# VHH binders against o75319: the designs that were tried, part 134

Target 1, 181 residues: o75319
Amino acid sequence: GNHIPERWKDYLPVGQRMPGTRFIAFKVPLQKSFEKKLAPEECFSPLDLFNKIREQNEELGLIIDLTYTQRYYKPEDLPETVPYLKIFTVGHQVPDDETIFKFKHAVNGFLKENKDNDKLIGVHCTHGLNRTGYLICRYLIDVEGVRPDDAIELFNRCRGHCLERQNYIEDLQNGPIRKNW

## First folded at step 10 (VHH)

Design hb10 (framework vhh_4orz_3)
Fold by ESMFold2-Fast, scan of step 10:
Structure hb10 (fold): chain B 181 residues (1-181), chain A 120 residues (1-120)
Amino acid sequence: as target 1 above (181 residues)
Amino acid sequence: EVQLVESGGGLVQAGGSLRLFCAASGFTFSSYAMAWLRQAPGKRREWVALITSSGSTDYADSVKDRFTISRDNAKNTVSLQMNSLKPEDTAIYFCAADYRPWLGSKYDYWGQGTQVTVSS
């Protein structure tokens, strides 16, 4: 269906690049068929995403889609030059270790192949907030050694919205480091 | 026809070394990342090492500092140097090719595998 995701309009379309990282977070883009349910100023299509990134003088090199659905837009709606990775992530629950490791693998691989440029890793779920913020912060904590509270503060500031789910925040602050041993 | 053919497996004592080779044909080898994966009896396949088309390497934590992956684009080969082998390294070792290894877990091409047995 063409129903707008609940509370989708309440969130900024795109955050700012997280300084010192290659991450930028945004809410899910909606393909043209959703535009009948939106005012012109509310529209956020795949094209709008790339225009907003360019307006910040940034360039996307990878999109990681964390939604548990394929109904909002198709990978074919993205430029052929920008890789797309789908990681099906259920909302409400802290992502499992397999999901966390897959996210880390994709980020590490992108960074190795893009060491000679400054292209960004775009990460989104439905709102670009809870699943998105969790996985980005988990990466910063586990791989880059950032303190949990600093990672969360950086994400909240750059996204323009605070992580909402207490179980995600609790896991980031007090949970174990997920490392392949 | 795409082919990946592994060689160099065998029996070795704990603490010993082996070098595995994979000969590739039928695709533009230099454009693909190459990986080694292994499967022990009764276990799932696990990833061991990766070398990208640019020469960047990555390793599973279980083999870091013991194994070295390398490639020779002129010969269309990838190799895995295995040092300080442990009984836990006993497995069938598979060569795999992936055009964009960081986009997912599925490899484009697989070899048939070569057996490595490490005795105590």
Scores: ipSAE 0.000, ipTM 0.184, lowest interface PAE 13.4, mean pLDDT 88

Design hb11 (framework vhh_4orz_3)
Fold by ESMFold2-Fast, scan of step 10:
Structure hb11 (fold): chain B 181 residues (1-181), chain A 119 residues (1-119)
Amino acid sequence: as target 1 above (181 residues)
Amino acid sequence: EVQLVESGGGLVQAGGSLRLFCAASGFTFSSYAMAWLRQAPGKRREWVALITSSGSTDYADSVKDRFTISRDNAKNTVSLQMNSLKPEDTAIYFCAAYWRPDSLGYDYWGQGTQVTVSS
């Protein structure tokens, strides 16, 4: 078998849509093989993800997977109609400029192609918190001109958990604006 | 240069025991989770055992209660004690490392060591 990520059960499966944006954050879905290690109320499969988003009266148009692994679920476990983008990121470290650039480009491309709908960009890492929160907040600060503290507060409120890594928070508050076009 | 070098493989009769070792170099060993995986001829690679940087362990159902994983951070080694070996345990055994706490999937791999269990 596969090992359940540490503290994965401590986090809410899916946050709320971030008002004024197209973002929704969640923890990594776990494919069917992990269900042997989970109680029914703990299960959060790719199917469960889409059910929970539908329950919020929302629809996913893109999933951005920030995990460093393909072990938790496969793109084939997702509906064929929802694009999937993998951006490999290592936890603990602030994402580098190339990673930030890739994320911004994916978001900008999605928004340009989805002007006529209200579909969401789903973003996740393992817990849907630190890497996920950093990249979403970095986008809001650098591209949308949101004040850092406002971006962080919005993410924390909608995710239902506060960004935990001090180096990520410090970079968002005091780091340079990355003009990655 | 990052290296993981396995040793301790060999031929053993069913019911016997072997102890595998993995010597790590070129990275901060104590910060990484360590795993053992195996691959039998014509089969996909299968995860066997895991030990986190904090020392927490997990095992595949097929080896639970027979295999024990441990680590020695002072010597940069991880070991796998294999007891009550079965012919089904015949495989090449690989040592692998991944970054804690939020990264899963393997950053570094050894070249493997052959374990053959006769009936």
Scores: ipSAE 0.000, ipTM 0.119, lowest interface PAE 16.6, mean pLDDT 85

Design hb12 (framework vhh_4orz_3)
Fold by ESMFold2-Fast, scan of step 10:
Structure hb12 (fold): chain B 181 residues (1-181), chain A 120 residues (1-120)
Amino acid sequence: as target 1 above (181 residues)
Amino acid sequence: EVQLVESGGGLVQAGGSLRLFCAASGFTFSSYAMAWLRQAPGKRREWVALITSSGSTDYADSVKDRFTISRDNAKNTVSLQMNSLKPEDTAIYFCAARSYWPEHLTYDYWGQGTQVTVSS
């Protein structure tokens, strides 16, 4: 279908870069076919994403798409120069260890290949909040040693919306670290 | 006064083992990620191993499966067990600490380094 995702309009399109990291979070961009259902000021296409990142004086070097669908936009809608990685992640459940490992591997690979620039890792799910915030915070906790509450607070502040799913928050605060090596 | 003091370096033959220690003081050790980096003669510093405040570990490809990093929060120490040493592991090894806030991608504190020399 071409229905606007539930509550999609309730969220800011793009957050701010998370200071001390290479992460920026945003909600799913919607391709041209969705614009007939949106007012001009509500549009957030792939082009709009890159314009908003540029307005913040930032540049994307990688997009990680956590949605379990391809219906919102196509990789072909992105600039050819920006790598795109799809990690199919089911909503509502805490991501499994395989998903967490894929995310960590992608982030580590990007950081290794981009030591000489300041390009960002853009991460999104449908709303750019729960799956997105979980995986970013999980990376910061497990790999970077950030305290769970500090990671969550930083994500919430920079995204402009608080993580909503209690099971995700509980796993971040009290769950095991994932030693995927 | 923040201090990181390395020990355990020395001269060993290829195939041998060394264990490096880093004693930390003057900051909240348990909240910091701890790392080992090395610098060979005429080369830039390169990262070797990291252990996060939560205990997760990561290693450079060149040392994976040979080196093991560990920490003891009760004693404010981090250690690096180095097995199957190669001549190319010869370097000054530095202990470093980083917090997330404000910049977790750089190191806040550095030790003075300890020399490791692998012969043959």
Scores: ipSAE 0.000, ipTM 0.119, lowest interface PAE 17.5, mean pLDDT 86

Design hb13 (framework vhh_4orz_3)
Fold by ESMFold2-Fast, scan of step 10:
Order: C-alpha cells, then structure tokens, then sequence
Structure hb13 (fold): chain B 181 residues (1-181), chain A 120 residues (1-120)
C-alpha cells in the first residue's frame, strides 16, 4: 500500500554528518504518491533529502538503502549522478555476517574511489535508526577500531535519536568483531 | 560467451504454481549471486528474489512466503518456485547476475526472459 511507515513521522528526516567519518543517516524518503497522506511540513521526498543535505553544506556520493522493500521510492527518483546500493536487511534481527560484509565492502570501495573529495555515504533503513545505526557502528568498531560505546554515542548524537533495539546494542557492545570478512 | 537461458514459464490459473529455471554458461556461476526480476505490462522492472553464492536468500515483500529461490552449482542453474500465484504476478521473468554479491540495482548478465501469465 501507500501507507506511511509506522512511527515514520516521529523521527527527524536527516541527521548530521558523523564527525571523523563519511557517514550521514536519515529516514526513508517517500516518493510523491505518499504526499497525499502528509502535511507539507511532513513531506520528505528524495528531492527533500538532497535539499536538506545541501543546507548542511554537504554532498551525497552514495546512498545505501537497507530497507527490505522498494515501495517507498525507486532508484529512478534519485539524481542520476548519485550511486544507489540496495542491501536488503530484515528488521528486528541483528544483520547476519554476510550483510555486514556487504556493507563494509561497499563503504571501503566508496572511500577508495572518493579520496579526492569529501562526499558522504548516506545510509537509511525505514527510520534511519536501528539497522542503519547498527551497520554504521559495526563498521566503526570492526574497521576503524572505535570503542563500541563511543561509536553508539556518536551515532545517537548525530542522528538525533538513540538506537532502540536492545539486541542490536548488545551485539555491538559484546558481540564478536567481524574482521575476517 | 556468457548466456543465461530461462525456462518454465507459461499460463497458469490463479492459486496455481510454476517453477522457473535459469541455465547459466560462460562465467564462474558458483562465484555469483543470482537474481530473478520481473516486468509486468505497463510497469517498471522490479526485483523479486536473490540468492547469494553461499545460498543465502532475499525476497521482495510482494512475493515473500509464496516464492522460493534455489540454486544448483554443480549444474549451473538457479530456479524460482512460485506458489499461490495471483493475476498480479503476470510478467516476463528475467534471470540476472548482479555485478556485486549484494547489489540488486546493477547487473552484469541478463537472460532474455520467460513469460508467466496468471489467469483468474
């Protein structure tokens, strides 16, 4: 359907760039067909996303879409100049090692190809919080050597909302480092 | 020469089942994730199912619990079992090899497609 995702209106559309990284997190943009269900001030289309990023004096170089659906917007709704990568992740469950590997390799590839610019990696799930925060924090912990609590605090502060899923938090704090991928 | 050849399409009544097959040649099949996409009349192409080289599977919400993707690396085949078919599943179904293991947006290789028609 074209129903608005549960609690979607409760979250800030776009967070701030995470200092010391190339990451920025946001909630899923909703294509034009959803706007009939939204007040003007509630709209957050793909165009709105890029306008809000520009307002922060930032530029997107990659979007990683972690939702398990394509119903919210299509890659064709994005500027042709910005690469789009879909990594299907199921909500509620901690992402599996294969999904973590996919995310790490996409990030590493982007960083190697974008050494000469300061473009950001935009990451979103439905709310831009649990799956998004988990994978960003997992990357910072496993690849960059950031302490788990520091990674979580940095994400929470920049996103403007705290990670909600206790199983995700527990895995980040106490789970194994996936360095072998 | 890389080839992906689909088979198993046809006409079926609503509520019925079909199994699609894709035979791959000309590349290291076992190293590739494989996907099924479909294109209905007057609509955009949409991704339906993906199986990784290790056998992990992902599905679009519209087909979850009705479709099952599987692969046989010894035979270089990927298949899609479609159950509880609906008229809305009517489309040309394409077998495709994603450029990257997890990437459902970019494809290195495509089949020509097989027609599935579900009548009510």
Amino acid sequence: as target 1 above (181 residues)
Amino acid sequence: EVQLVESGGGLVQAGGSLRLFCAASGFTFSSYAMAWLRQAPGKRREWVALITSSGSTDYADSVKDRFTISRDNAKNTVSLQMNSLKPEDTAIYFCAAPRYLWDTSKYDYWGQGTQVTVSS
Scores: ipSAE 0.000, ipTM 0.092, lowest interface PAE 18.6, mean pLDDT 87

Design hb14 (framework vhh_4orz_3)
Fold by ESMFold2-Fast, scan of step 10:
Structure hb14 (fold): chain B 181 residues (1-181), chain A 120 residues (1-120)
Amino acid sequence: as target 1 above (181 residues)
Amino acid sequence: EVQLVESGGGLVQAGGSLRLFCAASGFTFSSYAMAWLRQAPGKRREWVALITSSGSTDYADSVKDRFTISRDNAKNTVSLQMNSLKPEDTAIYFCATYRSFLEYGPYDYWGQGTQVTVSS
């Protein structure tokens, strides 16, 4: 079945670019088969994603998909010109070190290759909030030296929704920095 | 009842090859991503390879270009072709699937694993 993810309609489809970074966060796009279950104003397909990014005068250069499923949309539903990276993450637990390092490596690689443009790294989980916000904030804290509370505030403001998971917030504020070797 | 049964492990010399198999039952196999993970003695379980329901693949840096994951939806089987094996690849190899429909749900790995030992 094409069941809409729990609470998916409660969230803004796409946030704004996080100033001073290349990140933009959004909720999971839903392929055409979900349209019968949505009002026209609720639809958020892969095409809708790219239209909304363009409406903000931004351009995606990479999508990082943190969901643990392929049922919502397929990589083939995205433009061929935009790289797609899948990092399977568990939604309830703080992402493990392997997941954090994969995310950091992908971001660092993108930034190195895209020094001469202003393309964005789009990051999403199901709601574009908890796993998405954790990994973006973890990157800002560990790699860019941003203070935890500043990273969280920046993400919350730009996403338009506050991080909800207390264990994620606690790890960001008081947890160890994860070093790349 | 979800069940995963691994096979194909064994002893092989460095530079050799092995092919691992995982037979799956109890769920709609074609709808889920399948993965291989490994655990060496005294180490944490690490992810090795992944194949999505559409057939897209991804690999850990340590095995990229040496290992190939594939699936056969008609037989509910996922396999891992391992080439150019190194002593560092010695581990118990596990097949895994994720069937949770909740964003916040934990994921289970099933199977006894299959031992791979690479000698010099």
Scores: ipSAE 0.000, ipTM 0.114, lowest interface PAE 17.9, mean pLDDT 84

Design hb15 (framework vhh_4orz_3)
Fold by ESMFold2-Fast, scan of step 10:
Structure hb15 (fold): chain B 181 residues (1-181), chain A 120 residues (1-120)
Amino acid sequence: as target 1 above (181 residues)
Amino acid sequence: EVQLVESGGGLVQAGGSLRLFCAASGFTFSSYAMAWLRQAPGKRREWVALITSSGSTDYADSVKDRFTISRDNAKNTVSLQMNSLKPEDTAIYFCAAKPFWSEYRGYDYWGQGTQVTVSS
């Protein structure tokens, strides 16, 4: 159905670009059918996403959708020029190694193909916070060599909300580095 | 235009103290990890201390318990307090900034260095 996700209204639609990276995080866009349940200032459609990115003088080159559902919007609701990648992730659990490997592969592939531009990798789950923040921070730690607390602090500042799930934070701080390739 | 400008170096006797300062401009200082590295005559450059954007610190074994790194985000400054100085601490000290969110691992911005000489 057209049920608004729990706590979706509590989060900022789009964070800021994480400086020195190609990452920008946001909450799940909701297709036009959800707008009957939202005030005008609460609307965040796929079109609204692209308008907000442009307001920051940025451009999306890839969207990675981490939700476990297709009900919020369809890939066809996005501009045809922006690649869309679906990685099904379950909430509450730290993403498994296969999911982490898939995410890293997609990011590195995008970066290799986009050396001649400054387009961003947009990453979202339902709230653009826990699964999204975990995978972005995991990439920064494992691939870029960032210290865990620094990765978390950068994500929190740029997203405008702090990672909430202690198991995710604990894995980032004390878990093993995943050397996938 | 990114600039890192070191100050506070000089000549000091063994057992003495010095405080180095690094003034940063041209980037969002609070979002960067800041480090001090040193290079003694005829030796490889050596990492000394690091302070993350979150304020976490780390030190080389040779300076633990003697040196303290700190930062002031309101003033865009990183400092290195050096106590119980030894002749072996004689080196040019460099301030460096690591934008850890960079695709490159390492320091992207460097100061010109400040000389520290510890006499016996």
Scores: ipSAE 0.000, ipTM 0.127, lowest interface PAE 16.0, mean pLDDT 86

Design hb16 (framework vhh_4orz_3)
Fold by ESMFold2-Fast, scan of step 10:
Structure hb16 (fold): chain B 181 residues (1-181), chain A 120 residues (1-120)
Amino acid sequence: as target 1 above (181 residues)
Amino acid sequence: EVQLVESGGGLVQAGGSLRLFCAASGFTFSSYAMAWLRQAPGKRREWVALITSSGSTDYADSVKDRFTISRDNAKNTVSLQMNSLKPEDTAIYFCARYPWLTESYPFDYWGQGTQVTVSS
């Protein structure tokens, strides 16, 4: 249905760019059909996303959508100039190795293609917190060699909300490094 | 239909050079990153070189400074120049399409491969 996701209003729409990286995290944008249940100041459409990114003097070069649904907005609601990648992830469970490798592959590909610009990789799940924070932190730890606690702190500070799921935090801190290729 | 066809493999002595070619058809070649991978008998397939649609390159540590990947978008080809070859470079070499912007991971299409044998 047109019901807004549980607790969606509890989260800031868009975080800040994570310094030293190309990542920015946000909650899922909601298409116009959801606005019936939202006050004007609560609305966060795909257009609102791009306006808020621009207000930070940043530009999106890629959106990675981690939700397990397409009901909240359609890729067609995004500017054609911004690539969109869907990686279906189930909430509550730590993403599997295939999902982690797909995410790393997309990030590495984007960075190689965009060496001559400063465009950002936008990452979101429903709240832009647990799945989003896990995959961004996993990338920083496994690929960039960032210490787990430093990656988590950086994400929490820039998102404006702390990772909530203990199984995700535990995996980041004590889990194995996932080598791909 | 997407097709990737490798050529240029053969037998060379250690310290020698070979140039591999991959002819691509059935897709907009200039829009895709391309890679070379290799597989030695009894070993896993390993990535050795990548070239993006913009021409940026990346290499595995084992081949860095010895191999050079390049592309010719007018001819729909990707090439691998292999210098200072070692016996441990002996493998079947595969050309692959690298679709970083899709759910496919890490490669969606492969060629049949070309054999490279380096004698001691």
Scores: ipSAE 0.013, ipTM 0.349, lowest interface PAE 7.4, mean pLDDT 89

Design hb17 (framework vhh_4orz_3)
Fold by ESMFold2-Fast, scan of step 10:
Structure hb17 (fold): chain B 181 residues (1-181), chain A 120 residues (1-120)
Amino acid sequence: as target 1 above (181 residues)
Amino acid sequence: EVQLVESGGGLVQAGGSLRLFCAASGFTFSSYAMAWLRQAPGKRREWVALITSSGSTDYADSVKDRFTISRDNAKNTVSLQMNSLKPEDTAIYFCARYKPWLESGYFDYWGQGTQVTVSS
């Protein structure tokens, strides 16, 4: 389908780099076929994503797509030079340990391969908020040793929107550390 | 431009040894895992050995204890020491850059291959 995701227009397209990390979060880009349902100022294609990242003097080195669908854009809509990783996650439920493990392994591998540059890991779900914020914060807590409240605050500030799902927030604050990296 | 160039293939008698080399250029070699894969006539490519950026190694069961993968980050080379060769090891051997952090292990660049023939 060519239907715009619910509330997609309510969120900023791209956040800012999270200082001290290689992460940047954004909402799902929509391929050009969706633009007929959008005003020009509402458009956010894969090309628009890269233009907005460049405007911040940043460069993407990896995109991690957390959506459970391929309908919004195709990997071939991205520059051939930027790796694309799909991790299928369902909304509402906290990502399982296998999903968390895949995310951590992808991030750790990217960081090792990109020690000689400052390229960013771009992470998105549909709104670039709940699943995106959860997995980034989970990585910061479990791998980098950041305190949960500090990780959440950093994500909220840089994304420009606060994590909304209480079960995700509760898991980050009080859940077990997953030593699966 | 990323380039991987294999060398060291040739003809060898069963029970003999060969050492393959792969010269890498166009990327920060020390940051990447590297692998050797092979393809016998009429068969699919299969991986045989892997070495991570930190030097950890892994091997396919068919070559375990006979093959040894190693790397020299100063020279941007990865090598494969093949001992106790069998006719079944006859194949074209490919060097590949490996991204273990992508699902199922992703090989993004391959060399042209070097032929290894093991006579009975």
Scores: ipSAE 0.000, ipTM 0.155, lowest interface PAE 14.5, mean pLDDT 86

Design hb18 (framework vhh_4orz_3)
Fold by ESMFold2-Fast, scan of step 10:
Formats: sequence, structure tokens, C-alpha cells
Structure hb18 (fold): chain B 181 residues (1-181), chain A 120 residues (1-120)
Amino acid sequence: as target 1 above (181 residues)
Amino acid sequence: EVQLVESGGGLVQAGGSLRLFCAASGFTFSSYAMAWLRQAPGKRREWVALITSSGSTDYADSVKDRFTISRDNAKNTVSLQMNSLKPEDTAIYFCARLPWEYSRGPFDYWGQGTQVTVSS
């Protein structure tokens, strides 16, 4: 279907840039066909996403879509100038090593190609919280050497919502570092 | 500060014509798509016509072949030529700016509107 994701309205559309990083997290944008089920203040289309990022005086250089579906919006709904990467991740489960390595590779590649600008890496799942927060924090811990509790606190503060899934938090705090990236 | 000011509305008999104007200021007009929308009494606003920054046009089925949207980038003006007017065209007409060319909305700036009344 064309049904709004469960609890989608409970979350802020877009967080703030995470200071000291190029990351910004948000919930999944919903294409025009969903808007008949939303009040004007609840709408969050791909267009609304870019408007909200501009309102923060930021600019997106990459979108990483972690949802396991393509029903919410299509890459064609995004500007041709902004790269889009789809990494299919299943909710509730800690992302597997292949998914983690794909995410790290994409982030490292973007940063290498964007040394001369301050464009952001936008990351979202359905709610922009659990899968999104896990992969961003995993990158900060494994690649940038950030302490797990500091990474989680930074994400929670900037997203405006705390990571909810205990298995994700447990893996970030006590799980193995994924080497080779 | 972005401003959009509509003019040209009025009372006209069915079958007549009116030309609406929208004067834009406070932004690089030539870089934005512009639209006309209308709201009849008791109804929601509906999109009527769109012109992109490149000059491509699109129209709602209800006004196709009767209305023509155009722009004058030197004067920062978008216009709507309305021919063969019907009582059903009675509405407040709004000029709006599209923040991005890939959507017919949401619109980021609106004018105050200009009233068009078409009598039988």
C-alpha cells in the first residue's frame, strides 16, 4: 500500500547536523500520493526535506535510504544533483556486517570526493531513529574512534529522539568493532 | 523579503476575458517556477497553471485551452490570460512561488489573492 508508516507522525521530520561530522538524520519522506492523508503541517515530501535542510543553512550532498521498501518515494523524486544510495535493511535486527561495510564505504567515498565543500550526508530509515542511529554511531565508533556512549548521546541530541531498541544500543556499547574499513 | 502582489481581478460576464498579473520582488525571479492557484467559495485551493524557470507550461484540465500563463523576467511578472470565462471560474486567484521545479507544491510564498467574479 499507500498507508502512512506506523508511528511516523510521532517523530520530528529532520534532526540537526551532528557537530564535528557530515551527518544529518531524518524520517522517510513521503511522496505526493500520501499527502491526502496528512494535514499541511504533517506533510514531509522529498521537496519538504530539501526545504527543511535549507532552513538550517545546510545542503545535502548524499542521501542514504535504509528502508526495506521503495513505496514511500522514488529516487526520481530527488534532485538529479544529489546522489542516492539504497541499502536495504530489515527493521528490529542489528544490521549485518555486509550492510555495515556498505554504509562505511559510501560515507568514506563521499567524504573523499567532498573535501572542498561542507555538504551533508543525509541518512534515513522509516523513522530516522533505530537503523539510522545505529549505522551513524557504528561509523563514528569504528572509523572515527568515538566512545560508544558519546556517539549515542550526540545522535540522540541532534536527532531529537533517543535510540529505542536495546539490542542496537547493546551492540554499539559492547559489540565487536567491525574491522577492514 | 519575498513579496508577490496580484492584480487584474474583477467582475466579467460569462464568455469574457481577464488578464491577471503578479508582481514579484525580493528574489531572483528568473530562477523560480511560478504558479497560479484559485479558491472558490467553500472549496479548497486548486492549482490552475504553472510556468517553469525555462518557460515550460502546464495546466489543470478544467482551464486547458482557455487560460495561458506567461512570464516576463525583465519585469519580474507572471501573468494569467483567462479567456472564455465561465461562472465556475469565480474564485480568488493566487500567485505562488515553487521552491523547487519538480513539484506542483508545496508552495513557499503566496500572494494575497485577487477576486475574479464571472456572472451568467
Scores: ipSAE 0.000, ipTM 0.092, lowest interface PAE 18.9, mean pLDDT 86

Design hb19 (framework vhh_4orz_3)
Fold by ESMFold2-Fast, scan of step 10:
Structure hb19 (fold): chain B 181 residues (1-181), chain A 119 residues (1-119)
Amino acid sequence: as target 1 above (181 residues)
Amino acid sequence: EVQLVESGGGLVQAGGSLRLFCAASGFTFSSYAMAWLRQAPGKRREWVALITSSGSTDYADSVKDRFTISRDNAKNTVSLQMNSLKPEDTAIYFCAKYSRWLDYPFDYWGQGTQVTVSS
């Protein structure tokens, strides 16, 4: 059945753009078949995502979907003008080097192709928090040279929720820089 | 030769519990993450639970707080404790060895074990 993800309602749908970057994080959008299980104010469809981004005077140029499922929405539910990339990640464990490499390559490619605009890279997992926050912070630390604590604080503030998984936080603070891309 | 053998499936009433087992052979079990996947009739195989070589666990949202994955490296066994079972949990459950994320995340060599939850 079309069950709402656990704790999905506990999280804000969309964060704010992370200043100094092209990143914006959000929780997984839910296609219309889920709306019968939601109050009107709880709905967050792919259409709702784009409306909320526009309300912030921002525009999406890429969506990176980190969920291990396509149950919640389909790429076809998104405007054809917005590229979609699926990177399958399992939650709780720190993403492996190949996953980190794929994420970095996608971000770097987008930035090179979008030098003449200010479009955003939208990143989500189920809650838009742990896997999402880890990969964004890992990019800022490894590629942009941001201090780990500063990257985490920036993500937490802009997402409106703090990273919850201690192993992710520990890896960001004390783990090695991943140089292969 | 890698081999995974699932067991512990059966028929259970809604709200009941079952424990699934997977016996692994042919590889250094303690060095690999292990997972449980399931497939309901006419549907694609979906991921259910994962346990890393270090013992960290993760679960699909549909089973979180109801299922618990664990491993016994001395016996080369991974198990799945399933509580508060629902008719929608009816599926063949497969044990899988974690593989490379970019190509195919799971390599599996088992035939699965049938779980049927009646209302």
Scores: ipSAE 0.000, ipTM 0.097, lowest interface PAE 15.9, mean pLDDT 85

Design hb2 (framework vhh_4orz_3)
Fold by ESMFold2-Fast, scan of step 10:
Structure hb2 (fold): chain B 181 residues (1-181), chain A 119 residues (1-119)
Amino acid sequence: as target 1 above (181 residues)
Amino acid sequence: EVQLVESGGGLVQAGGSLRLFCAASGFTFSSYAMAWLRQAPGKRREWVALITSSGSTDYADSVKDRFTISRDNAKNTVSLQMNSLKPEDTAIYFCAARPWLSEYGYDYWGQGTQVTVSS
């Protein structure tokens, strides 16, 4: 194992903060064992992640990892000062209500504890696109009352890539509002 | 319904070559990454090679520069060209398929084909 995830090189490493929110999305960082299969300009380690966030004049206060694996990097590769939360989420499937609940609870808890700062919630899956975009948009729609099309447009613009999974888009646009926590 | 059928295995002398084929049916082949894994007697299953839906390839260090994976989306086949074979390459070789967005594992597996390399 240290094969590069399918299409991982096709995506920008880190998006921009979503204005009016505390969210920033990125693709999965890859620990140093993956670097032998990458050109120098393609490398995106946990250290590279924090450097890119700092270059945007932003600071991470929480990382939410939505991948269904631990092979890409370890929590120990992150600064001890940044909390790490793992929510195992299978790709391709619309996340179930329990997963949506866990995500909303983590976000609300962070926001309550960080009222006096401007630290960001970093969210990623493998590509930082479908699972990541779905859960961020679901939060904006269900908790903050954003119109589905507006949430999707905001995510797409700030991530620099459009949500690709039609079942995710369909659920966001036409699915029920989940009023869990 | 879904099937992966391997062929091309057999007996070869050290230094020889074999080409394995995997014929896929019952799913949208072009959207799946395809892999070869192997299992030697008494050992853990080992990943050998991967080809993504976009055609990017990756190899285990033990086979790099000796093996080449390729695919033909028009024929729904993936193949593994094995050169400079060593006795250590003796194993059952499995074809496996995974969705391009999945990092969880493989959705579909073949039954395997035996490769035996004599010294």
Scores: ipSAE 0.000, ipTM 0.120, lowest interface PAE 16.8, mean pLDDT 87

Design hb20 (framework vhh_4orz_3)
Fold by ESMFold2-Fast, scan of step 10:
Structure hb20 (fold): chain B 181 residues (1-181), chain A 120 residues (1-120)
Amino acid sequence: as target 1 above (181 residues)
Amino acid sequence: EVQLVESGGGLVQAGGSLRLFCAASGFTFSSYAMAWLRQAPGKRREWVALITSSGSTDYADSVKDRFTISRDNAKNTVSLQMNSLKPEDTAIYFCARYSEWLKGYPFDYWGQGTQVTVSS
């Protein structure tokens, strides 16, 4: 019973660091039990994630998992030294204000605690695209003052795939700025 | 002080049912996701079921369609209804509060656990 997520194979495993930020986006890693249904070149385990990040000469300091399930991999599969944050988000819906504020709080806390290093915040949902891209762009727009179209373009370029959900794009471009407090 | 106290464990025959309860105190219960984990003898602790503050649920594949997690915010309780129990469900069951900052387990507080034993 380990079913591979729909369209998971369609997406690049890991994007590149978004220049000027500490963000890197990727699709959900799949634990060893999923490998029976994958060709060797399709495998993307937690170990594969860290190898790919290292190959880019980067280091993860935090993983933010936006999936609504613990099915794909366990936090125990990650190095003990890398903090793991789970924010449960429902797919297809624009994340609510509570979720947005949790994400912003986690990012701000990480940046404050990691001022003396250049470690990355890794963010993923199932495909590392819609929920992931929305929350990263929302942070850049609301906290960093980046123009919506610039944030979206930066994410798309670095992820290697464009945000697909029109409701997410519409909210980023024309929705209200969510104030933290 | 955060406290989680489990109850409802016991001995049941395969195919039977049990309902576990967790009484929470010392924090704003309605604001946190809650989970059930279990640990069988000689094995690592594993996650079983989770319920968000809004009541949305998720389950490990091994218990899907057999277990149901629920919560009662007025009573500060989370419960686990276990149906169609199997000998491999034998474990100590722990109630846990979901933490947003963790290394390894995404849980910061656990109860003492309640023993569930399923005989063949």
Scores: ipSAE 0.000, ipTM 0.210, lowest interface PAE 12.5, mean pLDDT 87

